VHH binders against Phenylalanine--tRNA ligase, chloroplastic/mitochondrial. Designs and how they scored, part 2

Target 1, 376 residues: Phenylalanine--tRNA ligase, chloroplastic/mitochondrial, of Arabidopsis thaliana (Mouse-ear cress) (q94k73)
Amino acid sequence: AVDIGGVAIARNDVVREDDPTNNVPDSIFSKLGMQLHRRDKHPIGILKNAIYDYFDSNYSNKFEKFEDLSPIVTTKQNFDDVLVPADHVSRSLNDTYYVDSQTVLRCHTSAHQAELLRKGHSRFLVTGDVYRRDSIDSTHYPVFHQMEGFCVFSPEDWNGSGKDSTLYAAEDLKKCLEGLARHLFGSVEMRWVDTYFPFTNPSFELEIYFKEDWLEVLGCGVTEQVILKQSGLENNVAWAFGLGLERLAMVLFDIPDIRFFWSSDERFTSQFGKGELGVKFKPYSKYPPCYKDISFWISDLFTENNFCEVVRGIAGDLVEEVKLIDQFTNKKKGLTSHCYRIVFRSMERSLTDEEVNDLQSKVRDEVQKKLNVELR
Below, E stands for the ipSAE of ESMFold2; O stands for the ipSAE of OpenDDE; V2 stands for 0.75 times the mean of E and O plus 0.25 times the DockQ between their complexes.

## First folded at step 1 (VHH)

Design a04 (framework vhh_3k1k_2; at its last look DockQ between E and O 0.09; V2 from the best seeds 0.00; counts 0 for: pae E 4.1 > 2, unsure alone 63.7 < 65, placed apart)
Fold by ESMFold2-Fast, scan of step 1:
Structure a04 (fold): chain B 376 residues (1-376), chain A 120 residues (1-120)
Amino acid sequence: as target 1 above (376 residues)
Amino acid sequence: QVQLVESGGALVQPGGSLRLSCAASGRTFSSYAMRWYRQAPGKEREWVAGITSSGGSTSYEDSVKGRFTISRDDARNTVYLQMNSLKPEDTAVYYCAVRTGYSYGPFDYWGQGTQVTVSS
């Protein structure tokens, strides 16, 4: 049993062979309860602590911190309460891990905002592991970590400001997050980019000029009034932001592959022993990649996410990248062919040809079986 | 999940028009927010235009407002940038980008770019 939010959860509570909606494999179950964000000497935990230090220093410990909430949430929490449209792809089994038809592994930390607001919390940071069925490359992994911030204002806060509530909240938000970016990245050029998120209006992204390119740091905005009204806060205004910790940690620590965050190898873990920002990851021995191509006629069951799930289920962290390298359609037969390159490489050792050939053979068999594709 | 390929870049004279296309591979394109960015030699990369996952809202950098139009054709897994009244200052490599997440987050996937040159 794994400890999730203080509750012991057995495999059969999450990996449900008896439920047709369940798509959680053992490989994902194995990641539950690992809590990388709560480890003071792990890069994710170090970054979380640095962000907390900013809010503690600049907001007098007024932000409550929630970092042990269960990642097992209802579809209402994960989608409906944050205004995800009913037809959005994120609701599909191709993109989200379902425990059952009403229960998912959370796709974002925003899944908790309505519950926290109903419990009377008005200024908080939520940090935790989030789950998405996704591609395989150096920046995508089915488990990663997000932080969300939320701040509610009352009429007393803006009535003396000479501004309407939305403008007051937006300006406070931008000032707060510019300070956060300076705290993490130093004196850098910044710009605000207008965008769209269904749960905020107006919506913004903060970009910084870092290492000779513009980097998206976070998304944010003024919270949609419908969300506040549902919590009895119709006379209030609020701002919210969210960020991906792996993305920022990879840039801040020069970590080249997202798989490193799940490494227990001392050559990796020992580099972060002081628990401080400013460490630059130093690569150890680079092991050779092995390339394997697979070609097949796709079916209606086929998606790249479902293909990547098969590859991950077989190879685990021994797969570095899956890339579509060719596709064509035979219009007379109504058949479409995809060719993928699978890059096998361990971060810790050289892989043998026999090992890689065995993994590839299993991938070929399982793809035909699970996704009803015909090998070409 | 998504691979992006830009096309349509060319040499055009000032005042001319050009249409860029960005083709995405995958089966869930209609649900993703899309953007165009550009980068000129010796300059920072800058965003140009954006369109929401539903296609119901668009946004533009101030220097291109009224001249550029972003649109999408989800049946063809393609986003377009119609560029009118082109200026020498629009010379850049143009990139498309997609955000596959619905929550807060960065634009996850980027194309390799297509070169636009505006010169007499």
Scores: ipSAE 0.350, ipTM 0.696, lowest interface PAE 2.5, mean pLDDT 88
Fold by OpenDDE, look of step 2:
Structure a04 (fold): chain B 376 residues (1-376), chain A 120 residues (1-120)
Amino acid sequence: as target 1 above (376 residues)
Amino acid sequence: QVQLVESGGALVQPGGSLRLSCAASGRTFSSYAMRWYRQAPGKEREWVAGITSSGGSTSYEDSVKGRFTISRDDARNTVYLQMNSLKPEDTAVYYCAVRTGYSYGPFDYWGQGTQVTVSS
C-alpha cells in the first residue's frame, strides 16, 4: 500500500486483474507514492520549489499549493470537466490507464481544476505525477510530473483596466509565464504560439530559445467560460497553464534520459541538492546497449502502446528504446508483420547476454499471450 | 518546435477520394506521433486518425474506419490522410496535429487546416 495525501492505496485498488476495463500494470502501480516532486533534493522537486519561489515572490503567496492530491480520479474529472470530447483518442484504453470504467489514473493535473474551483479555490498550483500510455525512448515515460496553474479574476479586477475580461486574463497570463520562464532559464528569447486546448480559448504555448533551439515550456490559455459557469463562477474569467516538469528538468539539469528521474543510484541522486536549480548532471559510465529484434504478425489486440506495456512489464527500466524497424503486409494472408528493435541498456550496470536473452524470451512469450500475435 | 502545414483539401463529389498532406518543420519529426482532426461548421473539433511515432500503430474514428488511411513519411517529414469513399458528412476543415505530450493536457498542436468539402 502507498500513502498519498493521507489516503492508503492498496495494489488491489488500482490493479484489478478481474476487471476487463482495468489496464494498470504493476510497473505503473510501483510508481505511485514515490512523489518525486516532493523530494527537495530531486531534480523534479528542485524545479517545483523554484517555481513555487517565483509565485511566492511575485504574487505575495496568493497561490495555494496542492502537491498531494490523489492521482486516481474519475473520468468526469479527467475528461468531461475539462471538455475533452467523448470520442477523443485520449479516452481510449490505448492512451489512458483505467482503474475501472469510471476511474483513471490522471493523465494531466487539469483533472483537479473543477474540484478545486467548486471548493472555493481561486488561485492555485497543482503538482503531481500523471500517467499516460506511451512509447519507449529517452524522452517518453508512462509516468511523469506536471504542474497546473490557475487564476480566477473578478469583474472588479479588469473593469478599470479598459480591457475586456479575456484580454485582461490573457495579458496577465503571459506576463506571469514570461516571468516564470526568466526565473527558471534566465534572460532568454521567448515567443508565443497559438494553439488549441479543449478547456481554454484562446490557447497558447510558450517557447524559449535555449541551447540553439526553441523549447516548448508550457501550454496555457484563458479558461473556457463554461468551465467557470459549471463551478458557479459565470461572472469571472480565469487563466490556466500546464507544464511538464521532466522536460524542463532534462534541459535545466542536462539529464539525457528520462529514466534517470526514477533512479536510486547514488551516482545520480548525490549530484543534486535542495535549491540547486540548474546544476548540470555529470554523466558516469555509459554501459553498452544490447539489441534484440522481434517480429510478429500483428493482431486485433496489437497496438504499439500495448506492445510497449508488455516490454516495460518485463524489462522495466532496462529498456532504453523500442522502435519499429520493418513492416510488410502479406496480401494473401491479410496479415501485417512488424519487426521491432528493443534496445536494452541499463543506466546502472552492464547487462549480460544471458540476462538480455532471458528478458527477450519473456517478451516473446508475453506478447503472444497478451496480444495474441504470431511470432515469426 | 514543429510547424505544421496542411494541404490537399478540395471540393469533391460524394464517393470521391482525396489525399491530405501535412508537412512538418523540424528535424525530430520521427519522434512524434501524428494525428488528424476535423472540424465541421458548428461542431467541435473531433479526432479522426492517429499514427504512432514509429508508424507501428494506426487508429481511426469509427465513422472513417475502412475509408480513411493515415500514413507517414519520416524522410519527408510528412503525414498523410488518404480519404476514400467520401461523404457529405466528411465536410470539414482538417487539421494535422502533433503531440508534444508532456507540457499540458493530452492534446495536440495543429496547423491552420485544409478545407475538405464533399458535395454533389
Scores: ipSAE 0.121, ipTM 0.571, lowest interface PAE 1.6, mean pLDDT 91
Fold by ESMFold2, look of step 2:
Structure a04 (fold): chain B 376 residues (1-376), chain A 120 residues (1-120)
Amino acid sequence: as target 1 above (376 residues)
Amino acid sequence: QVQLVESGGALVQPGGSLRLSCAASGRTFSSYAMRWYRQAPGKEREWVAGITSSGGSTSYEDSVKGRFTISRDDARNTVYLQMNSLKPEDTAVYYCAVRTGYSYGPFDYWGQGTQVTVSS
């Protein structure tokens, strides 16, 4: 049981073995209350607070901050309210954690936009954990943290400016976000790149030249009018932006693997005790990996994400990478075989051959059981 | 996982044309927002062109507008960059990148690149 936003959430509210649409494992449920963004001495919390400082300093505390909203949302909130197309791959059970057919673990903080607008909020920041079924490597983890900002303008704001409302909002947005990028990264070259998001038009990405490369910092745009109309704001315009906290924190703190954010090891946590940007992570050990391959004829139940969930369920954070290394199709029988390499590596200790062999044996047994594959 | 493989890079004369391909695998192609970047020797990587997940919107860097066209073939899981009226300054390694998510964040996956050389 965890408390988020004043709501008690029990395991049985999220992990529903009696619902065939439920695909939330215990390992994901265990993350719901951890809220790394609310820890002032953690890289994610430090970055969130630095962003808050920028908005507090430049907007006289007018941006309301929401960091404790429940990650359990409806499919309407997560997809329809933000104009995600009906055929988007993210709606599949393969990509999204479904509690039931109408309820998911949020894939993005934008799931709360309609709710907050309906409650009368017009300038706000939302920060929270988001959940996506995903592959396993050093930059992908099924739980990470996102922040977004939202700003509504009234006709009085752009009247007399000589600009239409969309141009006014876009220019205000770009000025705001260039300031944010300078606040976080210092004096850097910046460029705007046109892009697409279903919930903004026009949509942009801000890139900065940092550490000899162009780094994507955030996505943003002018909010689609349909979204504002749905919330009774037909005569308004708005902008929105969003960013992934882990990938920026990995750059700012020089953290090489996303699993470190979840570590309770003092050798990691003690390095951020000052609660401020500018600290660079100092590696304390790089334990050896162990590679194990597994090959099987795939089934109708097989997807790579389902396989990665099985591997995570057995090995947790002891798995560093799962990579497809070979694929073979027997055309005569219409059967396809996959070979995956699993990289086992602890961030805290060396693994013994016995431990790794035991993990691999359990993975082999579980994939046959759950995914109906035939081992080769 | 999405895997990206670029192809079609070659040596061409100024004024010539090339068509680059980027084949995506591991997921359905129709959900991909795709972009092309390039990097010349000793230069920064620069954005070249982008196409939305639906294919309904394209965008281009100013120096290539009117000469380059990005397109996609969802049935073949492939995005193309048609490059016409090539100039020596177009010489670079060309990379494709894909965004599989529908929300804010950096692009998820990058290809290995394909070399384009424009010279006499």
Scores: ipSAE 0.101, ipTM 0.556, lowest interface PAE 4.1, mean pLDDT 87
ESMFold2 (binder alone), look of step 2: mean pLDDT 79; pTM 0.798

Design a05 (framework vhh_3k1k_2)
Fold by ESMFold2-Fast, scan of step 1:
Structure a05 (fold): chain B 376 residues (1-376), chain A 123 residues (1-123)
Amino acid sequence: as target 1 above (376 residues)
Amino acid sequence: QVQLVESGGALVQPGGSLRLSCAASGFTFSNYAMRWYRQAPGKEREWVAGISGSGSETSYEDSVKGRFTISRDDARNTVYLQMNSLKPEDTAVYYCTTDRGFYDILTGYSDYWGQGTQVTVSS
């Protein structure tokens, strides 16, 4: 059982072997309740605290903080309330962990937006663990942490500004987030990129010029009015932003692999003992990789996310990367073959050939069984 | 190695048509939603169109609705942008990019971007 927001959640509440829609493995259940963002000596918790310091210093503690909301949410909260289209890929079992047909592990912290607005909150930050079936490489992990910010304005806020409500909110949003980026990264060049998100219009991404490249820091926008109307806020305007904490922490702390955030190794954890943002990760022993290739004819059940889920389920954190290295289509037969390279490497020890061969054998067996692919 | 290669950009008269192509390699194309962006000289980059991984949903910026059509051919790992009734204000470098919907920037990686293809609409 794990404690989430003061509620005990048992394995059988989440890993539902009796439910045909359930796709939550024990490896994902084991991550529930770990609360990395609430650990003051963990990089994710350090970054969360630094962002909170920015809002507390610049907004006089006016933003409420929610960091212990349950990651087990309804599909209405996770999709419908944030205007995700009915046929969007993120609703698929290939992309999202389903507890049952109406309950998911949240894919984003925006899942709590409508509920907090209905409870009368108007300025808040939501921080927590989010879940997604995803690729395997140094920057992707099925559990990561997000922060969402939300701010509601009333007519008295913009009527004296000489601006319409949407322009007022958009400019306030950009000023706020430029300040946050300067707080975290110092004096850096910034740019705004127009984009699309279902629950904001206009929508923007903030990019910073950092280490000779443009880095996407966050997504944001002016909240769609239909969301505000649901909470009786039809005469108001609001902005929202979201950011991935691992992405920013890897850049800020020079952490090269997302798997480190889940490490209990003292060589990693001891480097963050002061709880300070200015720490740069110092690499320790690097162990050799072992490469294993697998080729197969894909089926209608095949997606890269489903393949990566098989690999993660077998190898856990012993897999560093899964990469598509070749693709061949036999046009006359209508068959497509994929070849993937699986890179096995531990952050803590050398892997034996016997161990890696055993893992690869299990991957070969399980991928045929679960994804109906034919090995080559 | 992931690559997106745009092609099809040209000089056209107002009212003309162009079809842009974006050839993708190095990832499982059918798993990704795809988008087109454009950037005109002296302006910010602007989202133009999007298509879901399944191809069942498309979306467009208001100024191009009814004139542009996004489509995909998963067998060829290619996404297309059919541009009709072109206007001088459509002049821009057009970029192909991956998109995982609203999760793209929140999942710990940047979208893959192509090099761009120049579209010029003038007499």
Scores: ipSAE 0.060, ipTM 0.499, lowest interface PAE 6.0, mean pLDDT 87

Design a06 (framework vhh_3k1k_2)
Fold by ESMFold2-Fast, scan of step 1:
Structure a06 (fold): chain B 376 residues (1-376), chain A 122 residues (1-122)
Amino acid sequence: as target 1 above (376 residues)
Amino acid sequence: QVQLVESGGALVQPGGSLRLSCAASGFPFSSYAMRWYRQAPGKEREWVAGISSEGGSTSYEDSVKGRFTISRDDARNTVYLQMNSLKPEDTAVYYCAAKRYSSSWPTSFDYWGQGTQVTVSS
């Protein structure tokens, strides 16, 4: 059982062998309830606290904080209420962890917008763990942490401003988030990039020039009116933003691999004992990598996300990277072959040849069974 | 599997026009937002234009507004950049990028092409 918001959730409530839709492995269940964002001496918790300090200091404690909402949500909350199209790839079992056909592990903190608005909240920050089936590399992990902000305006807020409600909200949003970026990164060059999200219009990304490159910090926009209508707020306008805490923490603390956030190794954890932003991770000796290649003919059921799920399900945090190194098509047969390199490396110890060979053998067996691919 | 192939780059005189194409394969193109970026020698890569997954919205960097138009043809898995009134400052390698249509806040760009060279010189 894991404690989620004071409620004990049993394994069988989440890893449901009795439900054909369920795709939650034990490795994902093991991450529920760990609350990294609520630990004052963990880099994710430190970053969350620094962002909260910005809003508390610059917005007079007007933003309510929600950091203990359940990551187990309905498909309505996760998709429909935030205007995700019915045929969108994110609704696929290839991309999202389903507990059952109506229940998922949230893929974003936006899943709570409608709930909080219906309860009468108008200015809030939501922080928590989010879940996505994803690639394996130094910056991608199936569990990460997101913070979302939301702010509702009434006609009295923009009347007399000389601006329409959308322009008023967009300008307020940009000013707020430029201030946040300066708070976290100092005096950096910034640019706004127009983009799209199904739940905002207009939509923007904020990029900063940091360490000689442009870094995307966050996405944001003016909330789609149909979302506000769900809560009886048709005559209001609102802005929203979201950011990934791991991405920013890796840049701010110089953490080279996302797996470090889940490490209990004292060589890592001791570096953050002061609970302060501005600590730079000091690397300790890396252990040697072991490379294993796997080649197969792909099937109609094959996706890289499903392949990475098989690899991570078997190897856990012992896999550092999965990358496509070759592909070709046999035109006569209409078949496509992929060759992947799996990089095995622990952050804590050297791996033995026997251990890596055992993991690779299990990957070879499981990929054939689950993805209907034919090994070469 | 996934490929973005840019084409249409050429040498043109100032005031000329070009249409760049980016042919996509190996992913569900209609569900992806498409962007054009460019990089001149000795400069950082900069965003030029973007188009949403359904083609309902487009966006442009200020220096190209009114001169460049982005469009897409989902039946042909192709995104286009129509470039009019070209200036020497537009000289760059132009890159096509596909950003997975996100049901959530932004992730890194999923796919990049190899680029196509545009040179504006007399």
Scores: ipSAE 0.119, ipTM 0.474, lowest interface PAE 3.1, mean pLDDT 87

